# Ledger of designs, part 33: VHH binders against Protein farnesyltransferase/geranylgeranyltransferase type-1 subunit alpha (RAM2)

Target 1, 316 residues: Protein farnesyltransferase/geranylgeranyltransferase type-1 subunit alpha (RAM2), of Saccharomyces cerevisiae (p29703)
Amino acid sequence: MEEYDYSDVKPLPIETDLQDELCRIMYTEDYKRLMGLARALISLNELSPRALQLTAEIIDVAPAFYTIWNYRFNIVRHMMSESEDTVLYLNKELDWLDEVTLNNPKNYQIWSYRQSLLKLHPSPSFKRELPILKLMIDDDSKNYHVWSYRKWCCLFFSDFQHELAYASDLIETDIYNNSAWTHRMFYWVNAKDVISKVELADELQFIMDKIQLVPQNISPWTYLRGFQELFHDRLQWDSKVVDFATTFIGDVLSLPIGSPEDLPEIESSYALEFLAYHWGADPCTRDNAVKAYSLLAIKYDPIRKNLWHHKINNLN
Short names: E, the ipSAE of ESMFold2; O, the ipSAE of OpenDDE; V2, 0.75 times the mean of E and O plus 0.25 times the DockQ between their complexes.

## First folded at step 13 (VHH; framework vhh_7pa5_2)

Design r5 (from q5 with K30Y; at its last look DockQ between E and O 0.88; V2 from the best seeds 0.00; counts 0 for: SAP .712 > .668)
Fold by OpenDDE, look of step 13:
Structure r5 (fold): chain B 316 residues (1-316), chain A 124 residues (1-124)
Amino acid sequence: as target 1 above (316 residues)
Amino acid sequence: QVQLVESGGGMVQPGGSLRLSCAASGFLFYIWAMSWVRRAPGKGPEWVSTIRGEGGSTSYADSVKGRFTISRDNAKNTLYLQMNSLKPEDTALYYCARDLTTPYDALGTEFDYWGQGTQVTVSS
């Protein structure tokens, strides 16, 4: 790390009123010095290499300060304009940012900053972002910021070419990865204006296969519902899908509702929920929906009994 | 600043061996796919081999399969290419490159950083 001279700069006192900073940064003397210097440079509108370095040092100890990220952005934008190779300069910044991202996985400013850089970049690359995205997701599959950023990238670049495969790989690794399922839905919602019959059939088979592996997994059922809603009227779901779901509940709907102990076990309560939702849309099958929700409340998902009763009440 | 510095090139007789190294700096080496690309005199660049960042899966051009081995040491930020059973046709300038290719893409199609290359000459 290059050492810069700040002898010409009088540090400014830290404004204690930054109440909105979620991170209780222990104000070390060093931090006070660094922040004091940064404030001074900001007040002087200094956009320089030493200012850039100073922001890096501050970010290293206090990554939550939005002001520093904004300041860095202004510096980078200025320095970029003076660079002979703007692409190389910004790529360098992104390379630095990868390391910072790795060390601060829960920091939302980083992702906002990344977006800003890509917007500024004369030749931005989605592929450039993929390694760090993969790394962050692999570390924490539920990292909302990372997923949001990835989705943003897809939209920003209008590039969805790898998203199905990526989601598939994640689901293959962890079939319970709800974020992966959600991302897959994101693809279908945003990637295409027109979907072929073949694509629909293939996707349905994918979903069915995954459900068959673990019938009591909520993610693929939620996905299936969403998928059906995306392409079909709730009243006109494919009989294949309904028949498929029915295989997981057996003949429970033909049995009288009695004591829970007298009811058989089913393979998936989510299948029952799925079917209830479908049947609830049609007055001709509403009785089946009522029965299904009742069964969910009594035996198969009693924890959410209030929800099931609410659903029943809303059918009328 | 990103740097890729190749070494290990030289002149060898047919059937000989060389081991190329590429020292990388300025980026998170271990998360990136890395590739070797070569350029023979009078020819365009030819992809040789790629090793993925995570998992370490490797790929080779048909022309070098069974003879070349790509590897990496992430702790040392170094990419390697072990070249055995060298042929005159392997004579080229060998470049280390950071590979943007995803597992879903065609191999050896997109790179953003290159080294200066190391010369490999196979001659009797």
Scores: ipSAE 0.847, ipTM 0.938, lowest interface PAE 0.5, mean pLDDT 94
Fold by ESMFold2, look of step 13:
Structure r5 (fold): chain B 316 residues (1-316), chain A 124 residues (1-124)
Amino acid sequence: as target 1 above (316 residues)
Amino acid sequence: QVQLVESGGGMVQPGGSLRLSCAASGFLFYIWAMSWVRRAPGKGPEWVSTIRGEGGSTSYADSVKGRFTISRDNAKNTLYLQMNSLKPEDTALYYCARDLTTPYDALGTEFDYWGQGTQVTVSS
């Protein structure tokens, strides 16, 4: 890093009414000097290389201080107008931001700043964002902010070309990764141009294959219900889905409801829940839904028995 | 400031060996795929090899496969190309490049940072 001369700047004193986040930091002389210099340069509206470096130093120790992020954005906007190559200048800022992201995995201001940089960028690139996003998701596959930012990028760039394959790779790595299943649904909701009947059939088969591998995994069952609801007018395979789900519960619906010891094990309680939901939508099959919810309450998911009783009470 | 600086080029007889290095700075080196690209006199750029950041998966152009080995040292932010069994056709300016290629793209199609290059000359 460059070290700049600030001898012409009189640091402004820091007010000590920030109680929650900064009490311990406020005791170091170096921290007081950094914040005092920042307040002085902000008041002067100085948009300079030394001000840019000062904001980086402050973000390093106080990354949640949103005023410094806003000041840095103003400096970047000013300095890029003086640059011979604005694309290169903003790409360097994004590269710096990758390092900040790595060092501050829980900081929320980073993602707003990234969006602002991409909106400012004359020729932004989705591919340039992918390495840091991959690193962050590999570290925490359920990081809501990173997933939200990736979804924002897909919409901003109007580019979904890799998202189905990416979701597939994450599901192959961890079939229980609900964030990957949710992102896969995001793809289908937004893939509006040419969705062939073959693609829809292949997706249904993909879902059923993943259920077959781990029948007691809730994620693909929830996804299956959502996928069928999204495309029901194009998917005339309701009986196939019902037949498939039935394979995981055996003949439990034909048995009398007795004590839990009288009932057999089943491969998937989520299959039973899916079928109950399906049958509850039609008065002609309501009795099957009532029995399925009763079986869930008694043996196959008694932890949620109050939910199942509520579902039964809502049937007419 | 972002820099890619190649070194290790020179004059070599056919059948000889060279090792190229590329020192990287100004970005988070280890998360990025890195490539060697070469430009022979009077010709356009030709992709040579790529190494990915995540565990070092490597790929090679057919023209160099079996003779060249790409590697990286993430602790030193350095990319390497070991070139063995050199041929006159390998004569070119060799560039270190940051590769934007995703696992779903064709290799050697998109790069955003380039070095100045290091000359490799193979002649008898």
Scores: ipSAE 0.660, ipTM 0.872, lowest interface PAE 1.2, mean pLDDT 87
ESMFold2 (binder alone), look of step 13: mean pLDDT 83; pTM 0.835

Design r6 (from q5 with T109Y; at its last look DockQ between E and O 0.90; V2 from the best seeds 0.00; counts 0 for: grease 24.21 > 24.2, SAP .713 > .668)
Fold by OpenDDE, look of step 13:
Structure r6 (fold): chain B 316 residues (1-316), chain A 124 residues (1-124)
Amino acid sequence: as target 1 above (316 residues)
Amino acid sequence: QVQLVESGGGMVQPGGSLRLSCAASGFLFKIWAMSWVRRAPGKGPEWVSTIRGEGGSTSYADSVKGRFTISRDNAKNTLYLQMNSLKPEDTALYYCARDLTTPYDALGYEFDYWGQGTQVTVSS
């Protein structure tokens, strides 16, 4: 790292009011110095290589400080304008940012900054972003910021070509990965205006296969519901789907509701919930919905009994 | 700034072996797919091999399968190509490249950074 001279700059005192909410770091003497210098340079409107380096040093110790990210953006924007190759310059910045991203997985400013850079970029590339996105998701599959950014990229680039396969791979490695299921739904909602019959059939088969592997996994059932809602009226769900779901509850709906111990075990309470939701939409099948919700309340999902009763009450 | 520097090229007899190296700097090496591409005299560039960043999966052109082995040392930010049973047809300038291609891409390859290349000559 190139060392710059700051002897011509008088550091300013740290403004404590802005820092307390966003970044709880130990105020070391070094940190005070760095921040003081940054404040001074900001006040001087200095947009220079040394200013850029200074922001990197500060980000290294206080990555949550949004003011520094904004300052860096201004520096980069200015320096880019003076560059002979703006694409190369911004790519360099993105390469630097990859390392910073890796080291700060919970930092949301980084992703905002990345978005800003891509907006500024004369020739942005989604493919360039994929490696860091993959890494971050692999490290933490529930990282909301990363998923949000990925979705943003899809929309920004109007590019969904990798997303279905990516979601499939994640689901294959972890069938309980709800974020992957959610992202897959995101694909169907945003990628295409028209979906072919073949695509619909294939996707339905995918869902059914995954449910069969682990029937008591909420993610694919939620996904299935959402998927059906995208393409079908709640009253006109495919009989295939309803029959499929029915296979997981046996004949429980034909039995009298008694004590929980007298009721049989079912393969999936989520199947029962799914069916209840479907049947609840039709007055002709509403009784089935009531019974299904009642069964959920008394035996198959008593933890959410209040929800089930609420659903019953709202069927009228 | 991204730098890719190839080394290890030279002249060998048919059936010989060489090990190419590519020293990478200026980017988070471990997350990137890296590829070897070669260009023979009078021919266009030919993809040789790719190693993925995560998981380390490898792929090879049919022309080099069973003879070449791509590997990487992320700690050293270095890409390798072990070339065995070399043939005259392997004579080319070999480039190291950062690979943007994903496993989901159906067609082609895309690279954003290249080295200067190292010459491999296989001749009796």
Scores: ipSAE 0.857, ipTM 0.944, lowest interface PAE 0.5, mean pLDDT 94
Fold by ESMFold2, look of step 13:
Structure r6 (fold): chain B 316 residues (1-316), chain A 124 residues (1-124)
Amino acid sequence: as target 1 above (316 residues)
Amino acid sequence: QVQLVESGGGMVQPGGSLRLSCAASGFLFKIWAMSWVRRAPGKGPEWVSTIRGEGGSTSYADSVKGRFTISRDNAKNTLYLQMNSLKPEDTALYYCARDLTTPYDALGYEFDYWGQGTQVTVSS
């Protein structure tokens, strides 16, 4: 427990241009003391161990206060320059930050500060970041800030070696995890200059296997379209993928368009949408696309019927 | 600052038991995989066992499987190694290490912090 003496510091009171009594009344005495000291030390440009500790206390109660994060960064840069081992000093700061990160998983200031520390670090390590990122995603698999930071790390370190396997594990745990599917696409967009035909075929099979397990899951269908667009020239996808997708819609395209109650159930409206998109790109199959979009509008996805009518209008 | 302090070593007869402890401080212990690594006289480091962070999956070297049990108490920031049915071959300096190795690493181990070690001696 570091306890510092601030008796030489004259706190600067909290003031607003608007004399809002309710805001002033809601401040705790501890908050007023901390902020008064911080305003004073910032005005003095004091870059000291006690200032560092003060920023930690303020972050504990007000982690979104961006000015304190900037001040802490300046203190860390200064004290690091006086350290005998800059790598050890910055690793200690990252270890402290893990606790703050755990307690504030949706605070963008923390992730920006982490980036700033890694950019400053003489020998940063991606693997050192992975434990806190794993815990945060395990607690909330859709936390956009954590995923964005992990992607930034992949790019910063130029290191994607674990990302496909990680995405696979998350999809195995929850096949509906759209963040995991999106991260898997991020891997293919960025990870390799040279990708073998075997790797592409294996990925296509992975996608189709996951669709087969849960055909009415939008995530792998959206992923499949994106994957096909990214690599279309390198695999002959059309017949295999079209045949696969048709297994989920039965013979609905050979039926007359009637009322919704007269049309059969299908295993996947996303398969129908995927096929409509495919058929719409080729004038020879455009009529199939119009029929598929019509069926989506009438029965299989009527909530989005205005979208389907728009798609049809663009074809005609 | 990361600090790892091992204890619980000593001399024991073959077939005996010991329980090693490692007190951790200066980092968020519960998110980190932790490992025991040993160094026998005249030999290099040998990985013994790993326990993953929250959720606690464990793994063991073949030479200790069934005899050693790794565990952790995240509330006390403490790593343990229960060693049963000890053999003379288990004689070594045992280190507690913070493990950077991920489940997806195929080759080798990577540790960023080590304790000073605690000596285990198994002799007749």
Scores: ipSAE 0.611, ipTM 0.856, lowest interface PAE 1.5, mean pLDDT 88
ESMFold2 (binder alone), look of step 13: mean pLDDT 82; pTM 0.828

Design r7 (from q5 with L107F; at its last look DockQ between E and O 0.78; V2 from the best seeds 0.74)
Fold by ESMFold2, look of step 13:
Structure r7 (fold): chain B 316 residues (1-316), chain A 124 residues (1-124)
Amino acid sequence: as target 1 above (316 residues)
Amino acid sequence: QVQLVESGGGMVQPGGSLRLSCAASGFLFKIWAMSWVRRAPGKGPEWVSTIRGEGGSTSYADSVKGRFTISRDNAKNTLYLQMNSLKPEDTALYYCARDLTTPYDAFGTEFDYWGQGTQVTVSS
């Protein structure tokens, strides 16, 4: 830790009345000193090594204080402009930020600050970001802000080369990880200008294999619908996909719509929902869609029966 | 400031053993893959071994597999290379490096920080 002399700085005290001071009796004297110094230096617009160190101390005790992050960014921008090695300066800041990230895994401000640093950086590197991203996703695979930052990096660097394999690894670890499925779709939305029919067929087979393992998992069914919509004209999968989905509902569509106790169990209610959606898009198959939604309402997903009745009404 | 300081090199006879150490500072050592890279006289850098961060796997170049063991102590921020059954071909300057190579790339292709190296000489 660097030690600086602040004796020339007159701290600006917390603006309170007596009632507010009693409610804030838990503020430590160290916290009051740090905040007082910060308010003073911000008001002076001091962009100095001691101000940089002060922001680090405040972030350590109050990492959600967005004003301090903005002030630190201004200090870094100023000091890097005076540095003989701008790349080294900013890489040192990123190394510091990795330590803050480890100690504050839920803090949103960190990722906004990282974006700002990379935009400022004369030679940023996506690979340099990957260790902290891996740590954070391994710790919480559903952390939306970390996933959003990784997607931002892919776009910022125009680099998607490892994202399909990465999503595959996460799905292998936890097939229910919806964030990994969503990120896999992000890859295909941003994929190469030319995608071969072999690549599309391989992806369809991947999806079907994962559905086969756990047919009642909503994530790959939602993904399959999105993938079909994205590549409808390039892959002849209307009949293949319909045939595949039908294997999970048995003969339920050939039975009379009767009482729920007369209907068999099915392997996937999501298969039935997928088929209903597919058939509802074509007037020639409207009656199949109405029957599938009716079956969902009666037995296979009655908790959402009002949704299914609404879908039926819209098929008039 | 990132620093990587290698030690433990020296002269050893063929068949001997040597243990290299690398003291790391200035970054979150435990999240980074770390590598040993060597440079024989008159040759370019040759990747030797990589160990992934916390609990990560190890990988070795074919030329050292079965003879060398990479390890790390994240509490001491230290990387190790245990070198057994040393051959004259192992003579080189050995560097500790912070490895940017992803699991999906060929190993030993990109490093952003290096030490100064420690000399290993294997001769009769």
Scores: ipSAE 0.595, ipTM 0.842, lowest interface PAE 1.4, mean pLDDT 87
Fold by OpenDDE, look of step 13:
Structure r7 (fold): chain B 316 residues (1-316), chain A 124 residues (1-124)
Amino acid sequence: as target 1 above (316 residues)
Amino acid sequence: QVQLVESGGGMVQPGGSLRLSCAASGFLFKIWAMSWVRRAPGKGPEWVSTIRGEGGSTSYADSVKGRFTISRDNAKNTLYLQMNSLKPEDTALYYCARDLTTPYDAFGTEFDYWGQGTQVTVSS
């Protein structure tokens, strides 16, 4: 790390009541010095290499301060304009940022900053972002900021070519990975204007296969519902899908509703919910929906009994 | 600034072995796929091998399969290419490159950073 001289700069006192301070940072003397210097440089509108380095040092100890990220952005933008190779300069910044990203997985400013850099970049690359995205997701599959950023990238670049396969790999690794399922849905919603019959059939088979592996997994059922809604009227779902779902509930709908102990076990309560939702849309099958929701309330998902009763009440 | 510095090249007899190294700096090495690419005299660049950042999966050109082994030490930010049973046809300038391609890419290779290369000459 290059050492810079700040002897010409009088540090300013730290404002402790800044509203943008999300985290209580222990104000070490070093931190006070660094922040004081940064404030001074900001007040002087200094956009320089030493200012850039100073922001890096501050980010290292206090990554939550939005003001520092904004300041860095202004510095980078200015320095880029003076660079002979703007692409190289910004790529260098992104390379630096990868390490910072790794060390601050829960920091949302980083992702906002990344977006800003990509917008500024004369030749931005989605492929450049993929390694850090993969790493962060692998570390925390539920990292909302990372997923949001990835989706943003897809839209920004209008590039979805990797997303289906990526989601598949994640689901293969963890079939309960709801974020992966959600991302897969994101693909279908945004990637294509037209979907072929073959693609639809293949995707349906994918979903069915995954449900068969773990029938009592909510993610693929939610996905299936969404997928059906995306391409079909609620009243006109494919009989194949309905028959498939029915295989997981047996003949429970043909039995009288009695005591929970008299009802058989089913393979998936989510299948029952799925079917209830479908049947609820048609007055001709609404009775089946009522029965299905009743069964969910009584035996198969009593924790959400209030929801099921609510659904029943809303069928009329 | 990103730097890739190759070493370990030299002259060897057919059937000999060499181990190439590439020292990387200026980026988060462990997350990146890295590749070896070679250029023989009078020929275009030829992809040799790739090692992925996460998981360490490896791939090889058919021409070097069974003879070359790509590996990496993330702690040292170093890429390696163990070359055994070298042939005259392996004579080339060998480059280390940061690889942007993904396992999902159907066609082509894309690299954004290259080293200056290390010369490998296989001759009797």
Scores: ipSAE 0.863, ipTM 0.945, lowest interface PAE 0.5, mean pLDDT 94
ESMFold2 (binder alone), look of step 13: mean pLDDT 83; pTM 0.844

Design r8 (at its last look DockQ between E and O 0.91; V2 from the best seeds 0.78)
Fold by ESMFold2, look of step 13:
Structure r8 (fold): chain B 316 residues (1-316), chain A 123 residues (1-123)
Amino acid sequence: as target 1 above (316 residues)
Amino acid sequence: QVQLVESGGGMVQPGGSLRLSCAASGFLFKIWAMSWVRRAPGKGPEWVSTIRGEGGSTSYADSVKGRFTISRDNAKNTLYLQMNSLKPEDTALYYCARDLTTPYDLGTEFDYWGQGTQVTVSS
């Protein structure tokens, strides 16, 4: 590895008050040296190969230090202007950033820095981002920063062509992965393609198939409600989704409401919640909604009984 | 910076075998799909085989299925191509390439190439 000479640089001391005594005693000599050099080089506005290397060393030990990321960006922007091949230079920086990303999966400055590099890039590529994004999501399928960055990429590149298939693959891997369901909705909200009645019918079938596999999975029920709301003016699903959801609650609505032990088990409390929401939107069916919310409060989801009583009160 | 260095080429009789290697550096090798691409004399590039990093899934051109085996060693950052039952039409310059192609793409796309290693199948 390259090892630069900093002997001409006078490090600026780290100064903290007495309340930071634990921070002072945890500082190693290496940490103090790196931070002192960084403060000195930043004050000099030195945009050099040794400054670039110093920022990499500091990011390795203190990746949340915003000032060093900003300094590194300024160095990269300067040095790329001296490069014969700007595309190659920035792609090298993105390749380096992949290593940093792997080692710091919760660090949000990395993703802001990636965005800045892509905005600067004369020929950015969404496909080049996909390997590190896949690795990070495979490692932690709920990593908010990685999902937010992928969504940003879709919007930045105006490219959604593979996102439905990607969401489908993640749902096939883990049907409970709510981040994958949420990304699937993001696709439908933002897709620039023609959305036909055939595509909408295929999506309804996909949702119903996944519910049938695991009826007590909240993710596809929440998704179904959101999908129907998104395309409400284009869909004539109401009787179909009501009939479908009813299959998961048996005859519970035709039984008298008694004590919880007198009521049968049902395949999905989320089906009952979905039906209650559906019926609550239509004055002609609000009595059905009140009964469904009452059953949720009494037996099928009593943990959230105050929510159900609130829903009933809003129906007046 | 990304570097891909192929080796293991040479001259071999029809029906013989060779094992190609590609040493990779300057990037996080294990997350990238890697491919072998060959260029016969006077012809354009022909995709040969791809191996994905995440699950090690492999794919092959019809012309080499059953005869060639792609593999990788992520600890050594090395890609391999075992070529058996070689034919004169396998004569080409073989390149190691970093593959941008996703499972959902209908085409291929490569962003980095090595300099290639020559394979010659001749009597």
Scores: ipSAE 0.608, ipTM 0.850, lowest interface PAE 1.4, mean pLDDT 88
Fold by OpenDDE, look of step 13:
Structure r8 (fold): chain B 316 residues (1-316), chain A 123 residues (1-123)
Amino acid sequence: as target 1 above (316 residues)
Amino acid sequence: QVQLVESGGGMVQPGGSLRLSCAASGFLFKIWAMSWVRRAPGKGPEWVSTIRGEGGSTSYADSVKGRFTISRDNAKNTLYLQMNSLKPEDTALYYCARDLTTPYDLGTEFDYWGQGTQVTVSS
């Protein structure tokens, strides 16, 4: 990194409102110096290469400082305007930011900053963002900030061409990856206004196949419910889907409700929940829903017994 | 600030071997797919090979399969192309490029290129 001279700048004290905005980091002398310099430059409204470098140094040690990110944005915006190639300049900034992103996976300012850069960019590229997104998600599949940013990108670019396949790949790698399932739903909700019968059938088959692999996985059942609700009235779900779900509960609904030990094991409590939800919508099948929820409460999912009773009480 | 610098080109006889290198700088190398593209005299660019960032999966043009091997050293930010059993048809300027395409894409897209290194296969 280039070394800059700050001899002309008198550092300002950091015992200000900025200090209260920061996570209580142990302030090193170096940190105090850097922050003091930054405050001074901000007060002078200096937007320069050395100011830019200074923000990088501060971000390296204190990435949670939103003020520094804002300052950097202002610097970048200004310097971009002075650049002969604004696209190249911002791409350079994004390249720098990739490394920073990698090293700070839980930092939300970074993603906000990325959004700001893309909004500023004369020719932004979603494909340019994909590598860092993939890496971050692979490192932590539950990283909310990364997923949120990816979804934002999809909407910002109105580009969903990779998202279904991407979600599929993640689910293939980890069928329990709830974030992937959620993202897949995001696709269907936002990617298109109209879905073909073929697409519907294919997706349903996908869901069923995944449920078959691990029936006691909540993610695909939740997804299935959402998917059905997206395209069908709760009263008019396809019999194919209902029959499918029924295969996982056997004949439990035909048996009297007695002691838990007298009830058979089922392949999926989530199937039972799914069916209960469906049946609860129709007065003609509401008794089945009541029975299903009762069974969930007494044997198949007693941990959530209060929920099941609540659902029973709210039927109608 | 992104730089891609190819090296290792030269003149070899048919059946010979060369190993190309591409030194990358200015970006987080390990997360990016990298590709080799060549341009023969009087012809358009031809994709040769790609190696993905994560997982390191590789792909090759049919014309070079079994003869060329793409690899990378992320610690050194370097892309390689081992070329064996070289043919006169392999004569071209070979470029290193940062690849924006995903495994789901049908086409190729690159945003940064090197200056290229010349490979000449001749008796």
Scores: ipSAE 0.854, ipTM 0.943, lowest interface PAE 0.5, mean pLDDT 94
ESMFold2 (binder alone), look of step 13: mean pLDDT 84; pTM 0.852

